VH-VL binders against Sushi domain-containing protein 2 (SUSD2). Designs and how they scored, part 5

Target 1, 195 residues: Sushi domain-containing protein 2 (SUSD2), of Homo sapiens (Human) (q9ugt4r445to639)
Amino acid sequence: RLASAFGDPHFVTFDGTNFTFNGRGEYVLLEAALTDLRVQARAQPGTMSNGTETRGTGLTAVAVQEGNSDVVEVRLANRTGGLEVLLNQEVLSFTEQSWMDLKGMFLSVAAGDRVSIMLASGAGLEVSVQGPFLSVSVLLPEKFLTHTHGLLGTLNNDPTDDFTLHSGRVLPPGTSPQELFLFGANWTVHNASSL

## First folded at step 23 (VH-VL; from w02 with heavy chain R106S)

Design x01
Fold by ESMFold2, last read:
Formats: C-alpha cells, structure tokens, sequence
Structure x01 (fold): chain C 195 residues (1-195), chain A 123 residues (1-123), chain B 107 residues (1-107)
C-alpha cells in the first residue's frame, strides 16, 4: 500500500484519504508496532526565490528507524539544492557510490535528488525534491494491515478511521478544517520520541 | 464572543520603553491553529504589520522593527505583549492586536481586531 | 518584502453606484489576499479572505476577485454605511504587508 506527503503539504493516506495540514514542527507520519517502524517528518516554512519566508509550510526533512536499525534522515540541502542524507546524525557522502548497505536497511540515491530506503520488513520510503520542499512516499507490505498510526492514517481498507488520534479516538465524518488541524497537531513528535 | 483589548499606550519621550498588553476574552491564546500579532497605524497613514507570535511560540517581526521590539505572551493570563524599546518619533501610532486565522490556508486572515492603544513619542 | 500597491488612493461615489478598488502584488501570491474595512476611529474589520470568499456577516454587495498578482474588491450597490478606508493584505509571505489604503467617500 502507498501513502504520500508532498507540496504545501498535501497528504494521501494509505487508504486514499486526502487532506492538507500546514504543520509547524516535527510529526509522526507513520508508526507501526509490528516491526517497531517509525517515520517522522519536519514541516517548516519555505523560502521564495527573493529570500522571503512563506507563511505556508511543507516537509523539509524525514527520518526513519525500524527496530534497532540505523537512523536515517533525509533533508533538503540548504545552500546547494538537492538532498542530504544523515546516518545516525552524521552526513553521508555519495561521491564514491550511489548506495549503502546499512544496519536494517538499504539506501540508494538516484540523480542526486531522489533517495530510496528499503527496510528489513519490506517497507520502503522514497524521498525526492519538489520545489522548496520534499515529496515523501511510503510503501507498506500487506502484513502492516491494521498496524499503522499517524498522519498517513490507519491501513485497514476503511478510510473513515484515517483521522485517528494518538489516544485511539476517531474523528467523525464531516470534520471541520479546524478539527483537521487539531488531528494533525495531535501527532506532534515529543522530545523523548524524536529520531 | 471573542474580544481583544489593548492597553499600555501613552505619551513618552524618545529613547524610552513601553510595554503594550492585549487581553483576550472568549478565546484561549493556547488554541492551536491561531496566531496573534500587532499592527500599527501612524496618524493619517495606513496599516503596518509589526510582529506575530505563533501558536507554537515561534515569532516573526517586521524587519525594520525587530532590533527594538519583542513580542511575547503569557497563556496563564491570556495576554499578548509588545515590548517596545528605544522609541522614536516614527513609532507614534495606534497599536492594534489581532487574531490571525492560520489553520486553513483558504481561510487565512486577521479575523478579529482590538480597538487599539495610542503611543505618542515626542520630546 | 512583497509590496501591495492599492489604487485608487481616493474614491468618491454616490449611493447605488458600483465601485472597484484594485490591489497589485509585486510577486505572485496565489489567492492569499484579505480585504479590510476601517471606519474613522475604529479597528479594521475583515470583509473578504482567500481573494473572493466573504467573511460571515458581511453583506453580499461586497465581492472579491483575482489571483496571482491582481486583485479587486467590488461593492455592487453602495450604501451610506460603506464610507470607510479599505485595505488589502497579502498573507503569502512574511512580512504580512498591507496596501496603502483607499478612502471611499459617499455623498
């Protein structure tokens, strides 16, 4: 199953629900206890070509860890354009080769602006540059059915529970724009959970 | 019913400081998805955006003012503040506080304003 | 900074007239424009957001249009209570700049 987050930022959940959430800070995109998979993203204002800061936000970094794997972060490169990849908080170089075999995951870099990550569980991430922000796609094997939480929703073939709060409570159909914002903010990463 | 009331204005000499307050009623400053800020209007002139504090406590300033002005809030008192240092004659204005509706980009606007407090900087 | 250039600066019209006020952004700002009405000695009041959407409680004789850089506020049949100064504001990028204002007098 596929879920994505892109643009300013637009989310498509695993069950196909669409929403926009202009968050400010770090958020849980996906959490799955089955394999202890955690995917977190940072949302920040963008910068226009004339140097001005946009009011709208988008994703500027994404981090992933599964179980006791290495922690990988992919973020926008500030001055250079393109992407930076961090392994356990240290910047990696892909000058010598375009892939790395890491603890619990495999990374590859294509064209300097796409990063693919394959996890031991079979879960995958693809991160690319899209304008001033990242585009993030997450692909999950069927074994994750009914095991996902976060901004990318609950994968159970039922989009009506995609707006499930951290407490387990489901927001009803017809949720207002303000209530959707509260759903997004409910998935804020706290210090102890930060990757 | 949401109301905003500014206070702390007055007549001061150049170089002095003032602290403006904005008391909120019917709305909690801790409400996610709303930002709050200050806008000023010199006599006979238009509106000028001064500063904003976000629901997540980050701050943005008019670049011309950021060296002298500090925005802050106290959620326990439901009050927004503007600390104005090294005041100049050009800072003479009515200062409004306003609520900034952020949670939906198709709804972005300053939707509720206070009535303003007057600051006069003169020798 | 994104400049908002508002025209005309002054407008005189009769009750029942249709009037338009324009606002031009120095760069593209999508639809992130609000319009405000300010009467003398009073705080501004929100009229329109997202370039064309009326705020709750605003009479339907007010309308907004435009996208990108060019925006228009229209009052289709002026009423005596529409005497005021009107401001546009961009909410696309910081600082959140206003136009210089249009003073509307109704005779």
Amino acid sequence: as target 1 above (195 residues)
Amino acid sequence: QVTLVESGGGVVQPGRSLRLSCAFSGFSLSTLGYDVGWIRQAPGKGLEWVAEIWYDDDKRYNPALKSRFTISRDNSKNTLYLQMNSLRAEDTAVYFCARDRYYDSSGWAFDIWGQGTTVTVSS
Amino acid sequence: DIQMTQSPSFLSASVGDRVSITCKASQGISSYVAWYQQKPGKAPKLLIYDASTLQSGVPDRFSGSGSGTDFTLTISSLQPEDFATYYCQQLHSYPLTFGQGTKLEIK
Scores: ipSAE 0.687, ipTM 0.847, lowest interface PAE 0.7, mean pLDDT 87
Fold by ESMFold2, last read:
Structure x01 (fold): chain C 195 residues (1-195), chain A 123 residues (1-123), chain B 107 residues (1-107)
Amino acid sequence: as target 1 above (195 residues)
Amino acid sequence: QVTLVESGGGVVQPGRSLRLSCAFSGFSLSTLGYDVGWIRQAPGKGLEWVAEIWYDDDKRYNPALKSRFTISRDNSKNTLYLQMNSLRAEDTAVYFCARDRYYDSSGWAFDIWGQGTTVTVSS
Amino acid sequence: DIQMTQSPSFLSASVGDRVSITCKASQGISSYVAWYQQKPGKAPKLLIYDASTLQSGVPDRFSGSGSGTDFTLTISSLQPEDFATYYCQQLHSYPLTFGQGTKLEIK
């Protein structure tokens, strides 16, 4: 199953629900207890080419860990316009080779603007540059069915519960823009849970 | 019904300070997805954006004013503030507080305004 | 800073006339424009947001159009209560700048 987040920022959940959430901060994209998989993203205002700060936000970093795997963060490189990869909060160099076999995951980098991460569970992430922001795609194998939550929704072939709060409460169909913003904000990463 | 009421304006000499307040009724200042800010209007002139504080407590300022003006809020009192230091004659204006609808980019606007409080800076 | 250049500065028209006010941004701002009406001694009132969407409770004789850099507010049949100053505002980038205003007088 495939879910994605891109642009300013648009989300497509695993069950196909589309929404926009101009978050400010760090958010849970996906958590799955089955494999202890955690994917988090940072949303920030954009900067136009002339230095002007935009009011709209988009994703600028994504981090992943599964079980006791290494922690990988992919973020926008400052001036280069490409991606920077951090392994356990230390910058990783791909000058020697375009791939790495890490604890619990495999990384590959294409041209400094696309990073692929394959996890031991079979879950995969693709991260690429899109203008001032990142695009993130998450692919989950079938065993994750009924085991996901976060901004990318509940993978259960039923989009009506994709807006499930951290508490387990489900927002009703026809959620207003205000309620949708509360759903997004409900998935804020707090300091103790940050990758 | 949501209402915003400014207070704290008056006549002051150049170089002095004033603190403006904006009391919110019918709306909690801590509501996610709304930002709040100040806009001023000098006599006979247009509107000038002054500052904004976000629902998550970050702040943005008019670059010309950021060295002298500080925006803040007290959610327990449901009140927005503007601290104005080193006042100058050019700061003479009506100061409005306003609610900034942020949660939906297709709805971005300052949707509710106070009636304003007048600040006059003169010798 | 994104400048919002509003024209005309002054407009005189009769009840029943169709009038238009324009606003030009110094760079592309998508559709992130709001229009406000301000009567003497009063606070501004929101009319239009997202360039063309009418705020709840605003008469349908008001309309907005445009995207990118060029935006227009139109009053299709001017009423006596429409004399006021009108402002555009961009909400694309900080600082959230206003146009200089257009004073509309009824002949």
Scores: ipSAE 0.704, ipTM 0.860, lowest interface PAE 0.7, mean pLDDT 88
Fold by OpenDDE, fold request of step 26:
Structure x01 (fold): chain C 195 residues (1-195), chain A 123 residues (1-123), chain B 107 residues (1-107)
Amino acid sequence: as target 1 above (195 residues)
Amino acid sequence: QVTLVESGGGVVQPGRSLRLSCAFSGFSLSTLGYDVGWIRQAPGKGLEWVAEIWYDDDKRYNPALKSRFTISRDNSKNTLYLQMNSLRAEDTAVYFCARDRYYDSSGWAFDIWGQGTTVTVSS
Amino acid sequence: DIQMTQSPSFLSASVGDRVSITCKASQGISSYVAWYQQKPGKAPKLLIYDASTLQSGVPDRFSGSGSGTDFTLTISSLQPEDFATYYCQQLHSYPLTFGQGTKLEIK
């Protein structure tokens, strides 16, 4: 099943719910206790080609870890274009090869603007440059059904519970824009848990 | 009822400093999804954005004023501040504080304004 | 910076008239435009946001239109209380900027 986040940023949950959240900071896109999968994203104001800072935010970095795997972060290079990939907080160079076998994952980079990550569980991520921001797609195997939480929702074929808070409280689908913002903010990454 | 009340304006000589305050009532400055800021208006002139403090405490400034003005807030007092240093004659204006709806990009605007406080810089 | 060029600077009209004020952005700003009304000695009042959405409590004789670079505030039938100065604002990028204003006077 596919979920995605792109633009300013717009989210499409695993169960097909659409919403926009212009948070400023780091947020939990996905947590799954099944394999201890964690996907986090950083949302920041964008910089247009003329140097102007946008009021709206977009994703500028995505980090992923599963269990005791390596930690991979994909971020915008200088926030102007292109991608940087970090392995356990160290910048990787892809001058020799465009792919790497890592602990618990496989990483590949295409044309300097697309990164694919395959995890041992079968979960996959694709991060690409989209204008001044990143787009991220997460693909999960069926075994993750009922086991996901975060901004990308609970994968259970029920879109009505996609706005589930960290506490487990579910907000209704018709949640107001202000409450929806608070929902997004509820999934802020704490400093101690930042990848 | 949300109300904003500016204070601290007055007459000062060039080079001096002044701190403006904006007291919020019926609304907590710690509320996520709202930014707050200052907008000024010189006599007989239009509106000019001065500075804004975001709900996450980050700040943005008018580039022409960034070196001399500092925006801040005290959530415990529910008060917004504007520290103005090295004041110049061209800083003479009515200074408004305002609430900036941010939580929804389809609703961005300064929806609540104070009555303004007058700052006059003259020798 | 994004410039908001507002026109006209001055407008004379009569009660009952239909009037329009235009604001042109120096670059594409989607619909991130707000319109304000200001009367002498008073703070600006929000009229329209998101280019075309009427703020709660504002009479429906006020309307906004436009997207991209060209925006318009329209008053369908002027009332005595509508004679004031109007400002457009862009909220697309920092620094936030306003149009120079339009003073609407009674003819």
Scores: ipSAE 0.906, ipTM 0.947, lowest interface PAE 0.4, mean pLDDT 96
Fold by OpenDDE, fold request of step 26:
Structure x01 (fold): chain C 195 residues (1-195), chain A 123 residues (1-123), chain B 107 residues (1-107)
Amino acid sequence: as target 1 above (195 residues)
Amino acid sequence: QVTLVESGGGVVQPGRSLRLSCAFSGFSLSTLGYDVGWIRQAPGKGLEWVAEIWYDDDKRYNPALKSRFTISRDNSKNTLYLQMNSLRAEDTAVYFCARDRYYDSSGWAFDIWGQGTTVTVSS
Amino acid sequence: DIQMTQSPSFLSASVGDRVSITCKASQGISSYVAWYQQKPGKAPKLLIYDASTLQSGVPDRFSGSGSGTDFTLTISSLQPEDFATYYCQQLHSYPLTFGQGTKLEIK
């Protein structure tokens, strides 16, 4: 099943719910206790080609870890293009090869603007540059049904519970824009949990 | 009923400093999804954005004023501040504080304004 | 910076008239435009946001249109209380900027 986040930023949950959340900070895209999968993203204002800062935000970094796997972070090298990949907080160089077999995951980089990550569980991520921001796609095997939480929702073929707070409280579909923002903000990554 | 009340304005000589305050009632400055800021208006002139403090405490400034002005807030007092240093004659204006709806990109605007406080810089 | 060129600077009209004020952005700003009304000695009042959405409590004789670079505020039938100064604002990028203003006076 596929979920994605892109643009300013627009989210499409695993169950197909659409919403926009212009948060400022780091947020939990996905948590799955099944394999201790964690996907986090950083949302920041964009920089236009002329150097102006947009009021709206977009994803500028994505980090992923599963269990005791390595931690991979993909971020914009600058706000105008290009990717930088970090392995356990160290910048990787892809001058020698475009792929790496890491602990618990496989990493590949294409053309300096697209990163693919395959996890041991079968979960996958694709991070690519889209204008001044990142586009993130997360693909999960069916075994993750009912086991996901975060901005990308609960994978269970029920879109009505996609706005589930960290507490487990479910906001109804059609919740107000203000409440929807608070939902997004509710999934803020605290410093201690930042990948 | 959200109300904003500016204070701290007055007459000062060039080079002096002044701190403006904006007291919020009926609305908590700690509310996520709202930014707050200052907009000024020189006598007989238009509106000029001065500075804004975001709900996450980050700040943005008019580039022309960044080196001399500092925006801040005290959530415990529910008060917004504007510290103005090295004041110049051209800083003479009515200074408004305002609430900036941010939580929805389709609703961005300064929806609530104070009545303003007057700052006059003259020798 | 994004400049908002507002026109006209001054406009004379009569009660009942249909009037339009325009703002042109120096670059594309989607629909991130707000319009404000200001009366002498008073704070600005929000009229329109998202270029065309009427703020709650504002009479429906006010309307906004436009997207990209060209925006228009229209008052379908001027009322005595509508004579004031109007400002457009862009909220696309920082620094936030306003138009120069349009003073609407009674003819």
Scores: ipSAE 0.907, ipTM 0.949, lowest interface PAE 0.4, mean pLDDT 96

Design x01
Fold by OpenDDE, last read:
Structure x01 (fold): chain C 195 residues (1-195), chain A 123 residues (1-123), chain B 107 residues (1-107)
Amino acid sequence: as target 1 above (195 residues)
Amino acid sequence: QVTLVESGGGVVQPGRSLRLSCAFSGFSLSTLGYDVGWIRQAPGKGLEWVAEIWYDDDKRYNPALKSRFTISRDNSKNTLYLQMNSLRAEDTAVYFCARDRYYDSSGWAFDIWGQGTTVTVSS
Amino acid sequence: DIQMTQSPSFLSASVGDRVSITCKASQGISSYVAWYQQKPGKAPKLLIYDASTLQSGVPDRFSGSGSGTDFTLTISSLQPEDFATYYCQQLHSYPLTFGQGTKLEIK
């Protein structure tokens, strides 16, 4: 099942719910206790080609870890013009090799603007540059059904519970824009949990 | 009802400093999804954005004023501030504080304004 | 910086008239435009946001249109209380910027 976040930023949950959330900070896209999978993203204002800073935000970094795997972070290089990949907080160089077999995951970089990550569980991520921001796609195998939480929703073929708070409380469909913003904010990553 | 009340304006000499305050009522500055800022208007002129402090405490400034002006807030007092240093004659204006509705990109605007406080810089 | 070129700077009209004010952005800004009304000695008042959405409490004789670079505020039938100065604003990028303003006065 596929979920994605792109643009300014627009989210499409695993169950097909659409919403926009212009958060400022780091947020939980996905967590799954099944494999201790964690996907976090940083949302920041963008820099346009003419140098202006957008009011709206987009994803500028994505970090992923599953269990005791390595931690991979993909971020915009200087917030524009390509990707930078970090392994356990160290910048990787892909001048010699475009792929790496890491602890608990496989990493591949294409054309300097797309990163693919395959996890041991079968979960996959694709991070690419689109305009001044990153686009993120997360692909989960069926075994993750009912086991996901975060901005990308609960994977269970029920879109009505996609706005589930960290507490487990479910906001109804048709939640007001202001409450929807608070939903997004509710999934803020605190410093201690930041990948 | 949300009310904004500016204070601290007055007459000052060039080179001096002045701190403006904006007291918020009926609205908490700690509310997520709202930014707050200052907009000024020179006599007989249009509106000019001065500075803004975001709900996450980050700040943005008019590039022409960034080196001399500082925006801040005290949530315990529910008050917004504008510290103005090295004041110049061209800083003479009515200074408005305003609430910036941010939580929905389809609703972005300064939806609540104070009545303004007057700052006059003259020798 | 994004410039908002507002026109006309001055507009004379009579009660009951239909009037339009234009704002042109120096670059594409989608629909991130707001319109304000300001009367002498008073603070600006929000009229329109998202280029075309009427702010709550504002009479429906006010309307906004446009996207991209060209935006228009229209008053379908001027009332005595509508004579004021109007400003457009872009909220696409920092620094936030306003149009120069349009003073709407009685003919």
Scores: ipSAE 0.907, ipTM 0.948, lowest interface PAE 0.4, mean pLDDT 96
Fold by ESMFold2, last read:
Structure x01 (fold): chain C 195 residues (1-195), chain A 123 residues (1-123), chain B 107 residues (1-107)
Amino acid sequence: as target 1 above (195 residues)
Amino acid sequence: QVTLVESGGGVVQPGRSLRLSCAFSGFSLSTLGYDVGWIRQAPGKGLEWVAEIWYDDDKRYNPALKSRFTISRDNSKNTLYLQMNSLRAEDTAVYFCARDRYYDSSGWAFDIWGQGTTVTVSS
Amino acid sequence: DIQMTQSPSFLSASVGDRVSITCKASQGISSYVAWYQQKPGKAPKLLIYDASTLQSGVPDRFSGSGSGTDFTLTISSLQPEDFATYYCQQLHSYPLTFGQGTKLEIK
C-alpha cells in the first residue's frame, strides 16, 4: 500500500486522502508500533536560485528507523539538486558503490538524486528530488493494516479516520483549512523523539 | 471581533530608541497558522513591510532595518512589540501592526490591521 | 527582494468608470498577491487575495486577475466610496513587499 508526500507539501495517505500542509519544522509522517517503524520529515521554506527565501514550505529531509536499526536521513544536498544520505548523523559516501547494507536496512542510490531504502519488515521508502524539495513514497506490506499513525494516515481501508491526532482523537469530516493545519501541527516532532 | 491597537508612538530625537506595542483583542497571539507583523508608511509614501514574527516564534525582517529593529511578543499580555533603536529621520512614519493569515496558502494575506501609531524622529 | 511595480501611480476617473490598476513582479510569484484599499488617515483594508479571490464583505465590482508576474485589480463601475489609494503585495518570498501604490482620484 502506497502513501506519498511531495511538492509544497502535498500528502496522499495510505487510504487515498489528499491534503496540503505548509508545515514549519519536523513532523511524524508515519509511526507503526508493529515493527517500531518511525518516519519523520522536515518541512522548511525553500531557497530560490537567487537566494531569496520562499514563504511556502516543502520537504527537505526525511529520516527513518525501524526497531533498533540504524537511523538513516536523506536530505537535499543543496539547491542545485542531489541527495545526501546520513547514517546515524554522519554523511555516507557512494563514490565506490551505489548501495549500502546497514543494520536493519538496505540502501541504494541512483544517480545521486534517488534513494531507495528497504527495511527488514518489508517496508520501503523511495526519496527523490522534486523541484526545490524532495518527494517521499512509502510502501507498506499488508501486515501493517490497522497499525499506522501520523500525517500519512491510518491504513485500515477507511479514510474517515486519516486525520487522527497523536492523542488518538479523530477529527470529524468537514474539517476546515484552519482545523486541518492544527491536525498537521499536532504531529510535530519534539526533541526527545527526533531522528 | 478581532481588533489590533497600536501604541507607544511619539516624537523622539535621532539616535534614541522607542518601543511600539500592539494589543490584540478577540484573537490569541499563540494561535497556530497566523503570523503577525509590522508595516510602516512614511508621510505621503507607500506601505513598507518591516518585520514579522511567526506563530512558532521565528522572525523575519526587512533587510534594511534588521540591524536596528527587533520584533517580539508577550503571549501572557497578548501583545506584539517592535523595538526601534538608533532612530533616524527616515524612520518617521505611521506604524501598523497586522495579522498575516498563513494556514492556507490560497488565503495568504494581511487580513486585519490596527489603526497605526505615529513615530516622528526630529531634532 | 521581489519588486512590485504598480501602474499608474495616479489615476483620475469618474463615477461609473471601469478602472484597472496593474502590478508587475520582478520575478514569478505564482498567484500569491493581495490587494489593499487605503483611505486617508485609515488602515489598509484587504480586498483580494490569491490574485483573484474576493475577501468576504468586499463588493463584487472589485475583481483581480493575473498569475506569474502580471496582476490587475479592476473596479467594474466606480462608486464614490472607491476613491482611495490601492496597493498590491506579494506574499511569495521574504521580504513581503508592497507596490508603491496607486492613488485613485475623483474627476
Scores: ipSAE 0.696, ipTM 0.853, lowest interface PAE 0.7, mean pLDDT 87
Fold by OpenDDE, last read:
Structure x01 (fold): chain C 195 residues (1-195), chain A 123 residues (1-123), chain B 107 residues (1-107)
Amino acid sequence: as target 1 above (195 residues)
Amino acid sequence: QVTLVESGGGVVQPGRSLRLSCAFSGFSLSTLGYDVGWIRQAPGKGLEWVAEIWYDDDKRYNPALKSRFTISRDNSKNTLYLQMNSLRAEDTAVYFCARDRYYDSSGWAFDIWGQGTTVTVSS
Amino acid sequence: DIQMTQSPSFLSASVGDRVSITCKASQGISSYVAWYQQKPGKAPKLLIYDASTLQSGVPDRFSGSGSGTDFTLTISSLQPEDFATYYCQQLHSYPLTFGQGTKLEIK
């Protein structure tokens, strides 16, 4: 099942719910206790080609870890274009090859603007540069049903519970824009848990 | 029910400093999804954005004023501030504080304004 | 910076008239435009946001239109209390900027 986040940023949950959240900070896209999968993203104002800062935000970094796997972070290079990949906080170089076997994951880089990450669980991520921001797609195998939460929702074929807070409280599908923002904010990553 | 009240304005000489305050009532500055800022208006002129402080405490400034003005807030006092240093004659204006509705990109606007406080810089 | 060129700077009209004020952005800003009304000695009042959405409590004789670079505020039938100065604003990028203003006065 596929979920994605792109643009300013627009989210499409695993169950097909659409919403926009212009948060400022780091947020939990996905957590799954099943495999201790964690996907986090950083949302920041964009920088236009002329150097102007947009009011709206977009994803500028994505970090992923599953269990005791390595931690991979993909971020915009200099916030202007291209990708930078970090392995356990160290910048990786892909001058010799475009793929790398890591602990618990496989990473590949294409054309310097797209990164694919395959996890041991079968979960996959694709991160690409789209304008001044990143687009991220997360693909989960069937076994993750009912085991996900975060901004990308609960994978259970029920879109009505996609706005589930940390507390477990579910906001209705027709929740107000202000409440929707608070939903997004509710999934803020605090410094202690930042990948 | 949300009310903004500016204070601290007055007459000062060039080169002096002044700190403006904006007291919020009926609205907590710690509320997520709202930014707050200052907009000024010189006598007989239009509106000019000065600065704003985001709900996460980050700040943005009018580039022309960044070196001399500092925006800040005290959530415990529910008060917004504007520290103005090295004041110039062209800083003479009514200074408004305003709430910036941010939580929805389809609703962005300054939806609540104070009545303003007057700053006059004159030798 | 994004410049908002507002026109006209001055507009004379009569009660009952249909009036329009325009703003042109120096670049595409989608619909991130707000319109404000300001009366002498008072703070600006929000009229329109998202280029065309009427703020709560604002009479429906006010309307906004436009997207991209060209925006218009329209008052369908001018009322005595509508004589004031109007401003457009872009909220697309920092620094936030306003139009120069349009003073609407009685003919």
Scores: ipSAE 0.905, ipTM 0.947, lowest interface PAE 0.4, mean pLDDT 95
Fold by ESMFold2, fold request of step 26:
Structure x01 (fold): chain C 195 residues (1-195), chain A 123 residues (1-123), chain B 107 residues (1-107)
Amino acid sequence: as target 1 above (195 residues)
Amino acid sequence: QVTLVESGGGVVQPGRSLRLSCAFSGFSLSTLGYDVGWIRQAPGKGLEWVAEIWYDDDKRYNPALKSRFTISRDNSKNTLYLQMNSLRAEDTAVYFCARDRYYDSSGWAFDIWGQGTTVTVSS
Amino acid sequence: DIQMTQSPSFLSASVGDRVSITCKASQGISSYVAWYQQKPGKAPKLLIYDASTLQSGVPDRFSGSGSGTDFTLTISSLQPEDFATYYCQQLHSYPLTFGQGTKLEIK
């Protein structure tokens, strides 16, 4: 099943719910206790080509770890375009080869602007550049059904509970734009849980 | 009903400092998705954006004023502040505080304004 | 900085007239424009946001249009209470700049 986040940031949950959340900071996209999978993203104001700071935000980094795997972060390369990949907080080079077999994951780079990550569970991430921001796609095998939390929603074929707070409380149907912002902000990453 | 009330204006000599306050009623400054800021208007002139403090406590300033003006807030007093230092004649204006609706990009605007407080910088 | 240039600076019109005020951005700002009305001695009042969406409680004779760099505020049938100064503001990028204003006077 596929979920994505792109643009300003626009989110499409695993169950197909669409929403936009102009977050400022770091957020939980996905947590799944089944495999101890954690995916986090950073949202920041954009910078136009002339150096002007935009009011709208988008994703500029994403990090992933599953169980005891290595920690991989993919981020925009400091305003020159393209992607930078960090392994356990150290920058990787792909000049000699376009792939790596890491602890608990397989990583490949296509054309220097698309990074694919396959996790031992069968979960996958694809990260690419989209304008001043990242585009992130997450693909989960069926065994994750009923096991996901975060901004990408609860994968259970029921979009009505996709806006579940980390406390377990579900926002009511017909959520207003202001309530939707509260849902997004509820998934803020704090220091203790940061990848 | 949400109301914003500015205070702290007055007549000051060039080079001196003033601190403006904006008291919020019917709205908590800690509310996520709203930013708050200051806009000024010199006599007979248009509106000039001064500064903004975000719900997550980050700040943005008019580049021409950044070295002399500081925005801050005290959520326990539900009050927004503007510290103005090294005042000049060009700073003479009515200063408005305003609420900035951020949570929905299709709704971005300064939706509620105070009535302003007057600052006059004269020799 | 993104400059917002309003035209005209002054406009004379009669009750019942249809009037338009334009605002041009120095670079693309999508639809992130708000329009404000200000009467003498009063604070600005929000009329339009997102270029064309009417704020709650604003009479429907006000409308907005445009995207990118060119934006227009239109009053379809001018009323006595509409004589005021009007400002556009861009909300796309910092600093959040205003146009210089358009004073609408009774003819």
Scores: ipSAE 0.705, ipTM 0.854, lowest interface PAE 0.7, mean pLDDT 88

